# Miniprotein binders against ABC transporter G family member 3 (ABCG3), part 13

Target 1, 243 residues: ABC transporter G family member 3 (ABCG3), of Arabidopsis thaliana (Mouse-ear cress) (q9zuu9r114to356)
Amino acid sequence: IAWKDLTVTMKGKRKYSDKVVKSSNGYAFPGTMTVIMGPAKSGKSTLLRALAGRLPPSAKMYGEVFVNGSKSHMPYGSYGFVERETQLIGSLTVREFLYYSALLQLPGFLFQKRSVVEDAIQAMSLSDYANKLIGGHCYMKGLRSGERRRVSIARELVMRPHILFIDEPLYHLDSVSALLMMVTLKKLASMGCTLVFTIYQSSTEVFGLFDRICLLSNGNTLFFGETLACLQHFSNAGFPCPI
Below, E stands for the ipSAE of ESMFold2; O stands for the ipSAE of OpenDDE; V2 stands for 0.75 times the mean of E and O plus 0.25 times the DockQ between their complexes.

## First folded at step 5 (miniprotein)

Design d7f (from d7 with A9M T16V; at its last look DockQ between E and O 0.53; V2 from the best seeds 0.00; counts 0 for: pae E 8.3 > 1.5, pTM E .757 < .8)
Fold by ESMFold2, look of step 5:
Structure d7f (fold): chain B 243 residues (1-243), chain A 87 residues (1-87)
Amino acid sequence: as target 1 above (243 residues)
Amino acid sequence: SPEDLQRLMEKIIELVREVFRALLLAKQGDPETALRKIEDLERKLQELEDEIGKYSPEEAKRLQDEVEKLRRMLEYIRKLIEFLLRE
């Protein structure tokens, strides 16, 4: 996927629209992790949604988004989108939730192979949790936040998307859970899934796992390129990397 | 009684599983048996809702929310099964 001169405006309560994303350019190579990074209100979630074709009705997009060199919308079922907050059914085990989610999303055809559910479980390192209740209701303890986040992503994987967009995969995770998540996502990307996700801030260990970085501030793309080039870019300018 | 409320939540969990098992049965080509299961589950849900109603709304708020979600699921799945029976 690539984007060129991508501008997103949203109608505010003022007399004119404000630009939330300002002439952004970038790309994500197949099978890689491309990270949109920036502080709160930098436009990173808006950019993610623009690339996925999920902008709210109050927003307008200008510029071009290309998929495999063609200016076309993402085909239905070819991509996944994981929201920052995902509602899980705590009354089901992990395996049950993934299986029934796939069954409900594919009406008219029976889910032909249980293997896509098992593949999603293995891809997100959930094998030890597959038969555990998701939980999270007031009267029942359940999975911890890192495991719940991985289930949320696994749900989108049952459709076998080519591109997976994730809004803040590290949201509310401790440092150990965050590192596990990134290692898991890196392995997922190496198996052919193209990942594009947003991050507020990363540790040095997590930062080293990214393939490509898109740094945003106040809607402006401050840097886009490979992880090593990001470090050199800021070092050569005499400033420490802000990330 | 917190213990009683937890027991009621566990019953809701089992009902949710039974609803999805009925959906699976209908999709596997036996919607008549699935419909009978749904009708039994609707009765069980009403009994459970009546028991939850013996508690104050403050004590049972989470249970009531879950029951409403389950009722909506049952209504949707019943309509789907009835569609499959007419086809």
Scores: ipSAE 0.012, ipTM 0.424, lowest interface PAE 8.3, mean pLDDT 71
Fold by OpenDDE base, look of step 5:
Structure d7f (fold): chain B 243 residues (1-243), chain A 87 residues (1-87)
Amino acid sequence: as target 1 above (243 residues)
Amino acid sequence: SPEDLQRLMEKIIELVREVFRALLLAKQGDPETALRKIEDLERKLQELEDEIGKYSPEEAKRLQDEVEKLRRMLEYIRKLIEFLLRE
């Protein structure tokens, strides 16, 4: 995926400017992790949504997005998008939820979806939770936040997307769950899935897993490039890395 | 009682499974029978909502949340089945 001069305007979002993203440029290679980093209201989630074609109707996008060298009309199923907050069905097991989600998402007659569900369970490190009720019951606690987030990602993986967009995969996760998430996503990237996601803040351990960083501040791209180059850029400029 | 709440939760779980079985049936080429099953499930859901309504909102909050999710699922699946009937 690549984007050129990507500008997003949205009325009422900012006090001083309707431009939420200002002339952003970047790319993500297949099988890599590209992270859009920035503080609250930096435009990171808006940029992610713009790349994924998931902008709200009130937003206007300018510039170009390319997927595999073609102007982005991403076919259905070619990409996944995981919202920051997703609703899970607590009355289903992880396996049931993924299976039924597959049935809902896939057009046409029922094909055997068991393999894609089991692959998604394994990819997201959910094997031990496959038969656990998402919400739990009176005598058993449901899934934790990190587990729920991995289920939400697994739901998109059932479609076997080439590109997966994730808004804030580390949102409300503890440090251990966050690290597990990033290791899981790094493994997924190594299997050929292109990952693009947003992060507010990362630990040093998590930061080292990223292949590329797009650093946003107030809709401006402060940096785009490889993770190591990012550290060098800010060091050379005499500024602390805004990570 | 906690046992009653557990029983109601088990009913919800079963209804959810039945809804998806109906969808499966429709996608296997019998949308007519699937639609009849959805109608029966809507009735069962209403009966369950009436039973849950006998409890305090605090005690039944979790059940109410799951019932509401199930209702939305039923509505969506009904529309899908109806679409399949028009093809």
Scores: ipSAE 0.125, ipTM 0.615, lowest interface PAE 2.6, mean pLDDT 85
ESMFold2 (binder alone), look of step 5: mean pLDDT 85; pTM 0.817

Design d7g (from d7 with Q6M A9L K27L E66L K69Y; at its last look DockQ between E and O 0.01; V2 from the best seeds 0.00; counts 0 for: pae E 13.3 > 1.5, pTM E .734 < .8, SAP 75.373 > 70, placed apart)
Fold by OpenDDE base, look of step 5:
Structure d7g (fold): chain B 243 residues (1-243), chain A 87 residues (1-87)
Amino acid sequence: as target 1 above (243 residues)
Amino acid sequence: SPEDLMRLLEKIIELTREVFRALLLALQGDPETALRKIEDLERKLQELEDEIGKYSPEEAKRLQDLVEYLRRMLEYIRKLIEFLLRE
């Protein structure tokens, strides 16, 4: 995926400017992890949504998005998008929830749907949780935040997307759950899935796993490039690493 | 020099990636090879610490913090691999 001069305007979000993203340029190679980093209201989630074709109707996008060298018309099922907050069915087990998701999303025989569900369970390290209730009502013991987030990602993996967009995969995760999430996502990338996701703040540990960084501030791209080049850029400029 | 600092940061980043590659290898069903990789990474980390120790405390502090973090990660991953070897 690549994007050129990507500008997003959205009425009413900013006091002084409707431009939420300002002329962003970047790319993500297949099987890599590209991170859009930035503080609150930097435009990171808006940029992610723009790349995924998931902007709200009130937003206008300018510029170009390319997927595999062609102008972005991502076919259904070719990409996944995981919202920051996802609704899970608490009364279902992880496996049941993924099965129902597969039934709704995939044409074809139940047998094929079973395989893709088990693959998604394994890919997201959910094997031990496959038969557990998702839960989520205040009084029911359910899955922890990290496990719930992995279930939300597994739901998108049922379609076997080539590109997976994730809005804040580490949101509300403890350090252990965050590490496990990043290892799991790195494994997905190594299997050829292109990952693009947003992060508010990265630990140094997680930072090393990123292949590329897009650093946003107030809709401006401060940096785009390889993780190493990011460190070099800020070191050479005399600025502390914004991580 | 700024160039040396960058070189050290590059090494830290690469080591971090290698640590996670070792973990992935363990999770893929080869914990023995993963453990050997972790041992090699621990050695490389020590060499890096020794190299950082030659710099001024102000420049070294950030790198030292990163290295200490990597050490903690290595220890954690080692424990995970050892757990996988017992199953």
Scores: ipSAE 0.010, ipTM 0.220, lowest interface PAE 9.7, mean pLDDT 81
Fold by ESMFold2, look of step 5:
Structure d7g (fold): chain B 243 residues (1-243), chain A 87 residues (1-87)
Amino acid sequence: as target 1 above (243 residues)
Amino acid sequence: SPEDLMRLLEKIIELTREVFRALLLALQGDPETALRKIEDLERKLQELEDEIGKYSPEEAKRLQDLVEYLRRMLEYIRKLIEFLLRE
């Protein structure tokens, strides 16, 4: 996927600019992790949604988005999109939730191997949790936040997407859970899935796992390139890395 | 009591499984039988909702969230079944 001169305007944002994303350029290679990083209100979520074709009706996109070298829209069902917060069904086991979610989302699921659910469980390192209840209110112990986040991603993996867009995969995770999530996502990318996601904050270990960085501030792309080049770029300019 | 809330959770789990079985039945080409099951499940869900409503929101908030999800799912399945029966 690549984008060129991508501008997104939002109706009713009058204080500073109607432009939430300003002439952004970038790309993500197959099987890699590309991160959109920046502070709140930098345009991260808007850029992510523009690339996925998920902009709300109040938004207008200008510029071009290319998929596999052509100016085509991604085929319906060829990608996954994971919202920042996803409601899970605590009364189901992980396996049940993924199976029934797949049944609702996949035309022709009855004609496919049921192993799609097992593959998603394995890909997100959920094998030990597959028969556990997702979450329990009151008197039932449920999955921890990191495991719950991995379940929300696994739900999109049952669609077998070529590209997975994730809004804040580390949202509200502690540092250990965040590191495990990123290691899991890196492994997923190495198995052929192209990942594009947003991150507000990063540790040094997590930062090193990214293949490519799109750094945003106030809608402007301050940097786009490989992770090592990002470090050298800001170091050469005499600034510490903004991360 | 904690045991009463656990009993309610068990009912929610069973109802959830019945909802998904009804969806499967509609998709496998028997929407008439699926409609009957949906009508029964809507009644059971209402009874469960009423029983949960006897507890304070603090005691039962997660149970209420689960029931709300099931309500939305039943509404979706009913619309699907009505579409299948008309064509």
Scores: ipSAE 0.000, ipTM 0.300, lowest interface PAE 13.3, mean pLDDT 71
ESMFold2 (binder alone), look of step 5: mean pLDDT 85; pTM 0.817

## First folded at step 6 (miniprotein)

Design d8a (from d7 with A9L; at its last look DockQ between E and O 0.76; V2 from the best seeds 0.00; counts 0 for: pae E 7.0 > 1.5, pTM E .771 < .8)
Fold by OpenDDE base, look of step 6:
Parts: structure tokens; C-alpha cells; sequence
Structure d8a (fold): chain B 243 residues (1-243), chain A 87 residues (1-87)
């Protein structure tokens, strides 16, 4: 995936359209992890949504997005998108939830492959949780935030997307759960899935797992490039890496 | 009692599974039988809502939220089955 001069405007509460993303350029190679990093209101989630074709109707996009060299109209099922907050069904087990989600999303003839659900469970390190209730509501002990987030990602993997967009996969995760998430996603990328996700802040250990970084501030791209080049750029400039 | 709330939760879990079993049946090529099952489940859901309604709003709030969620899922699945019947 690549994007050129990508600008997003949104109608705010005010009569003027605010540029939320300003002339962003970048690319993500197949089977790699590209991170859009930035503080709150930097435009990171808006950029992610723009790349995924998931902008709200109130937004206008300018510039170009390319997938495999062609102007992006990503077919249904070719990409996945995981929201920051996903509605899970607490009354179902992880396996049941993924199975019924697959039933809703896949054409009938493709759903005969029970293997896609088991593959998703394995890919997201959910095997030990497969028969546990998701919970999270009422008197039920539910899955922790990390497991719940992995279930949300596994739901999208049932479609076997080539590109997976994830809005804040580390949101509300502790350092251990965050590292486990990133290791799991790195493994997924190594199997050929292109990952593009947003992060507010990362530890140094998590940062080292990224292949490319798009650093945003107030809609501007401060840096785009390889992780090592990012570290060198800020080190040489005498600025602390805004990680 | 805590035991009663647990029993009600178990009913919600079972109804949820039955709703999705009906969806599976529809996708397997029997949307007519699936629709009849959904109608039966709607009745059972109403009975469950009435039972939950006997508890205080504070005690039952969480159960009410889950039942409302199940109702929305059931309505969506019903519409999907009805769509499959028109094809």
C-alpha cells in the first residue's frame, strides 16, 4: 500500500473544515509492520481510516492511495479493520464468537472450512482461551483487555486479509500484554499479512519490532521511514525521540 | 439471590447460542425452519425480559444490558434470514 499527498479535512463543530491530515506520504511493504505514531489529535486514526477507506461521511479525502500499484478500491475481504473499541459478545466462547462471526462474514461455501477459525485462534495465541467465555459484562469473569483485543483481531483474520488495519492495538494494555501483542503481530506479518496500525506511545522494546514509522503531529508528518532511520534522525538532531 | 442472577445469565448464554444455531441452519439452506426457530427464541427472550423485570433496576441493570444486546442481535439475524428467504 502507498499514499501520496494524502489530505483529510473534517467538518468540525465550527463552520470551517479543519485539515486533520496534511499532505501525508508513505508506503507499507507486504508482510511488514508500519506504525502511525502520534499524540492525541495528531491525525493518526484519521490517516489510518483514510488508508482503509473507512472515513466518516463528514470527512473529505484528497490525494491518492494505491494498493499493489493501482488506485485503491480494496474489495471486501481483501483488508481487515479493527476498531479501537470493538463490541464482543460476552455470552459466547472465543471459538463460538469467531465461528459465528465467520458465518456472518464469509459466503456460505467458504464457511465449510472450520479451519479458518482454528487458524485465527492459533495466529492470535488464543488456543488456551478458545473455550473460555469472553465475558466482560455482568457477573462473568471475562477475558482481560489483551485477550479481548486479540479476539477482535482474530475476528478479522477469519477473512484472511492481505492488509490488516488496527486502530490502537496497545490501548489499555500493560507492558507485558503490549509486548505479547506486538510479538503476535510480528509473527502475523512474517506470514505475509501487511499490518498498518496506530500507536499513541510505545516502549523501546515494542518500538524495535516496527519496520516503518509514520510520525504525526497536528496532522503533519514529522518523519516517515525505517525504524532505524527514525532513531538516527532524532539522535542526530539532538531531539529526544518522540516515542 | 446471586444464584438466581447466575441462572438468568445461563439462560442468556443458551439463548445466544440458539440464535446463532438458527443462523447456521439458514446458511445451510433451510431459512424457513431457521425463521420458525427465531420466532420461538423471540418468545423465550420476552419471557426472560419479564423475569429480569421482577428484579430491582440496580440488580438487573447488567442483565438488562445483555438482554438488550441479545435482542438487537436477534433482530439483525431475523432480517438476514428474511433476506435469504427472498433470494
Amino acid sequence: as target 1 above (243 residues)
Amino acid sequence: SPEDLQRLLEKIIELTREVFRALLLAKQGDPETALRKIEDLERKLQELEDEIGKYSPEEAKRLQDEVEKLRRMLEYIRKLIEFLLRE
Scores: ipSAE 0.302, ipTM 0.720, lowest interface PAE 1.9, mean pLDDT 86
Fold by ESMFold2, look of step 6:
Structure d8a (fold): chain B 243 residues (1-243), chain A 87 residues (1-87)
Amino acid sequence: as target 1 above (243 residues)
Amino acid sequence: SPEDLQRLLEKIIELTREVFRALLLAKQGDPETALRKIEDLERKLQELEDEIGKYSPEEAKRLQDEVEKLRRMLEYIRKLIEFLLRE
């Protein structure tokens, strides 16, 4: 996926609220992890949604988004999008939730739907939790945030997407859960899934797992390039990398 | 009271599973049987909602929220099954 001169505006009373993303350029190679980093109101979630074709009705996009060299919007089922907060059905086990999500979304026989569910469980390292209730009710003990986040991603993997967009995969995760998530996502990318996700800030260990970085501030792309080039860029300018 | 609320939640969980089993049956080519199961589940859901109504709104609020989610899911699945009966 690539974007060129991408500008996103929102309906608002002030000029600054009209341009949330300002002439951004970038790309993500197949099977890699490309991270959009930035502080609050940097435009990172808006850029992610623009790339995925998921902008709200109040937003207008200018510029171009290319998928596999085409100016085509992505068809249903070719990509996954994981919201920051995904609605889970706490009264189901992990396997049940993924299975019934597949039944609602995929045509075909039961056997085919079960294989995509088992693949998603394995990909997100959920095997030990597959028969555990998701929970989250006031009367029911449930999965921890890291496990719930992995279930949210696994739900999108059921569609077998080539590109997966994730809004803040590390949101509200402790350091151990965050590292586990990134190791899991790195393995997922190495298996052929293209990952594009947003991060507010990252530890040194997590930062080293990213293949490419798009650094945003106030809608402006301050840097786009490989992880090592990001470190060199800020070191050469006399500034440490902002992670 | 907490034990009773947990029992009711477990009933909601089982009913939810039965709804998905009916959906599976419809997708496997027997939408007539699936519709009959959905109608039975709608009756059971009403009975469960009546039992939840014996509790104060503050005690039962989240159970009532879960029942409403299940009712909407049942309505959607009934429409899907009715569509399959036409085809």
Scores: ipSAE 0.032, ipTM 0.485, lowest interface PAE 7.0, mean pLDDT 73
ESMFold2 (binder alone), look of step 6: mean pLDDT 85; pTM 0.813

Design d8b (from d7 with V19L L24F Q28L; at its last look DockQ between E and O 0.84; V2 from the best seeds 0.00; counts 0 for: pae E 5.8 > 1.5, pTM E .790 < .8)
Fold by ESMFold2, look of step 6:
Structure d8b (fold): chain B 243 residues (1-243), chain A 87 residues (1-87)
Amino acid sequence: as target 1 above (243 residues)
Amino acid sequence: SPEDLQRLAEKIIELTRELFRALFLAKLGDPETALRKIEDLERKLQELEDEIGKYSPEEAKRLQDEVEKLRRMLEYIRKLIEFLLRE
């Protein structure tokens, strides 16, 4: 996927300074992890949504988004989008939740749907949790935030998307859970899924797992390129990478 | 009491699983039986709401939120089953 001169504004606003995303350019190669990094209000979630075709009605997009070198709309089911906070059904086990999600979203015979669910469980390292109640409602203790986040992603994997957009996969995770999430996502990318996601900040160890970085501030793309080039770019300017 | 509220939470879990079993049955090719199960679930949900209503809103807030989620899921799945019966 690539984007060129991508600008996003609120409807009715014309000033350049009022634009949420300002003439951004970039790309994500198949089977890689491309990260959109930046502080709060940098435009990273808006850029992610623009690439996925998920902008709210209050927003207007200009510029071009390309898939495989052609202007295209991604068909329903060809991509996944994981919101920052996803509603889960705490009254179901992990396997039940994924199975019923597949039943609602995918046509076909029940036996065909079982392999998709088991693949998603394996891909997100949920095998030990598959028969556990998701929980978290009322007085029922349930999965921890890291496991819940992995379930949220696994639900989107049920559709076997080619591209997965994730808004803040590390949100509210401790450092160990964050590292485990990124290792899991790196493995998922290596199996052919193209990942584009946003993060606020990462440790040096997590940072090294990214293939490409789109660094945003106030809607401006400060840097786009490979992870190593990002480190060199800011070192050449006389200070370490600001993230 | 905390034990009474937890008992009600377990009923919510049971009803939620029964709802998805009805969805499974409808997709397996028996939407008529699934609809009868939905009608029974609607009755059970009403009884559960009445029981939760005996507590103050502050004591039972989380249970009421979960019941509302279950009610919305039930309505959606009932419409899906009715569609399968009508084509």
Scores: ipSAE 0.120, ipTM 0.582, lowest interface PAE 5.8, mean pLDDT 74
Fold by OpenDDE base, look of step 6:
Structure d8b (fold): chain B 243 residues (1-243), chain A 87 residues (1-87)
Amino acid sequence: as target 1 above (243 residues)
Amino acid sequence: SPEDLQRLAEKIIELTRELFRALFLAKLGDPETALRKIEDLERKLQELEDEIGKYSPEEAKRLQDEVEKLRRMLEYIRKLIEFLLRE
C-alpha cells in the first residue's frame, strides 16, 4: 500500500473545515509492520481510516492511495479493519464468537469455516482461551483487555485479509500484554499479512519490532521511514525520540 | 440472592447461545426452523425480563443492560432470518 499527498478534511463543530491530515506520504510493504504514531489529535486514526477507506461521510479525502500499484478500491474481504473499541459478545466463547462471525462473513461450506477459525485462534495465541467465555457482562469474569483485543483481531483474520488495519492495538494494555501483542502481530506479518496500525506511545522494546514509522503531529508528518532511520534522525537532531 | 442473580446471568448466556444456533440453522439453509426457534426464544426472553423485573433496578442493573443487549441481538438476527426467507 502507498499514499501520496494524502489530505483529510473534517467538518468540525465550527463552520470551517479543519485539515486533520496534511499532505501525508508513505508506504507499507507486504508482510511488514507500519506504525502511525502520534499524540492525541495528531490525525493518526484519521490517516489510518483514510488508508482503509473507512472515513466518515463528513470527511473529505484528497490525494491518492495505491494498493499493489493500482488506485485503491480494496474489495470486501481483501482487508481487515479493527476498531479501537469493538463490541464482543460476552455470552459466547472465543471459538463460538469467531465461528458465528465466519458464518456471517464467509460464503462456503462449514468445514472451511471451521479451519479458518482454528487458524485465527492459533494466529492470535488464543488456544488456551478458545473455550472460555469472552465475558464482560454481569457477574461473570471475562477475558482481560489483551485477550479481548486479540479476539477482535482474530475476527478480522477469519477473512484472511492481505492488509490488516488496527486502530490502537495497545490501548489499555500493560507493558507485558503490549509486548505479547506486538510479538503476535510481528509473527502475523511474517506470514505475509501487511499490518498498518496506530499507536499513541510505545516502549523501546515494542518500538524495535516496527519496520516503518509514520510520525504525526497536528496532521503533519514529522518523519516517515524505517525504524532505525527514525532513531538516527532524532538522535542526530539532538531531540529526544518522541516515542 | 447473589445465587439467583448468577442463575439469571447463566440464563442470558444460554439464550444467547440458542440465538446464534438459530442463526446457524438459517445459514445452513433452514430459515423456517430458525424463525420458529427465534419465536420460542422471544418467549423465553420475555420470561427472563419479567423475572429480572422483580429485582430492584440497583440490584439488577447489570442484568437489565445485558438482557436489553440480548433483545437487540435477537431483533437483528430475526430481521436477518426474515431477509433470508425472502430470497
Scores: ipSAE 0.188, ipTM 0.657, lowest interface PAE 2.1, mean pLDDT 86
ESMFold2 (binder alone), look of step 6: mean pLDDT 86; pTM 0.847

Design d8c (from d7 with M73F; at its last look DockQ between E and O 0.40; V2 from the best seeds 0.00; counts 0 for: pae E 2.2 > 1.5)
Fold by ESMFold2, look of step 6:
Structure d8c (fold): chain B 243 residues (1-243), chain A 87 residues (1-87)
Amino acid sequence: as target 1 above (243 residues)
Amino acid sequence: SPEDLQRLAEKIIELTREVFRALLLAKQGDPETALRKIEDLERKLQELEDEIGKYSPEEAKRLQDEVEKLRRFLEYIRKLIEFLLRE
């Protein structure tokens, strides 16, 4: 996937449009992790949604998004999109929830024998939790937040997407859970899934796992390139890397 | 009380298991029995929702959210079983 001269505006209350993403350029290679990083209101979620073809009706996109060299928006179903906060069903086990998700998303799943549920469980390191309740609150004890976040991603893996967009996979995770998530995502990418996700900020350990970084501030792309090049770029300029 | 809300949560979990078992029964070749089981579970869910509604919204919000999710799950499973019966 690549984007060129991508600008996104949002309609204001009084018809005045604010530029949320300003002339951004970048790309993600197959099977890699490309991270859109920046502070709140930097435009990172908007850029993610623009790439996925998930902009709200109030937003307007200019510029081009290319998928496999073709100028197009991604067809629904050929990619996965994981929202920052997703609705899980606490009274289901992990396996049951993913089975239900497969019923909803895969035509004919009820009548066909498919391993997509077990594959998603394995891909997100959920094997030890497969028969546990999702839970997530005091009256339904179940998974911790890190495991629940991995379940939300596993739900999207049921469709076996080639590209997975994730809004803040580390949202509300402690440092240990965040590292496990990123190691898990790195392994997922190495198996052929192209990952593009947003991060508010990361630890130095997590930062080292990224293949490519798109650094945003106030809608502007401050840097786009490989992780090592990012460190060298800001070191040469005398600024610390924002992470 | 916290104990009463915990008991209601356990009922939600039990109903959820029964809904999933009804789906499996229908897949195994008995969708007629599965549908009758679903109809019984729909009645039990309504009774459970009514019982939860006797608590203040502040106390019961988490359980009410879970019941709504269970209701949607049950409705979907019913439609699948009805599809199997009409096939």
Scores: ipSAE 0.443, ipTM 0.797, lowest interface PAE 2.2, mean pLDDT 79
Fold by OpenDDE base, look of step 6:
Structure d8c (fold): chain B 243 residues (1-243), chain A 87 residues (1-87)
Amino acid sequence: as target 1 above (243 residues)
Amino acid sequence: SPEDLQRLAEKIIELTREVFRALLLAKQGDPETALRKIEDLERKLQELEDEIGKYSPEEAKRLQDEVEKLRRFLEYIRKLIEFLLRE
């Protein structure tokens, strides 16, 4: 995936359209992890949505998005998108939830492949949780935030997307759960899935797992490039890496 | 009692599974039987809501919230099955 001069405007509460993303350029190679990093209101989630074709109707996008060299109209099922907050059905087990999600999303002939659900469970390190209730139910102990987030991602993997967009996969995760998430996603990328996700802040350990970084501030791209080049750029400039 | 609340929670879980079983049946090519199952589930859900309604809002708030979610989900699945009947 690549994007050129990508600008997003949104109608705010005010009569004027605010540029939320300003002339962003970048790319993500197949089977790699590209992170869009930035503080609150930096435009990171808006950029992610723009790349995924998931902008709200109130937004206008300018510039170009390319997938495999062609102007992006990503077919249904070719990409996944995981929201920051996903509604899980707490009364179902992880396996049941993924199975019924597959039933809803896949054509009937593809749904007969029970293997896609088991593959998704394995890919997201959910095997030990497969028969556990997701929770959120009144009186039953549910899954922790990290496991719930992995279930949300596994739901999108049932369709075997080539590109997976994830809005804040580390949101409300502790350091251990965050590292486990990133290791799991790095493994997923190594299997050929292109990952593009947003992060507010990362530990140094998590940062080292990214292949590319798009650093945003107030809609501007401060840096785009390889992780090592990012570290060098800020080190040489005498600025603390805004990680 | 806490045990009664747990029993009600288990009923919500079972009803949720039955809704998805009805959806599966519809997708397997029998949307008519699926719709009848949904109608039965709507009755069972109402009975469950009435049973939960006997408790104070403080005691049963979480159950009420989950039943309301299940109701909305059941309505969505009903509409989906009805759509499949029109194709």
Scores: ipSAE 0.302, ipTM 0.708, lowest interface PAE 1.7, mean pLDDT 86
ESMFold2 (binder alone), look of step 6: mean pLDDT 86; pTM 0.833

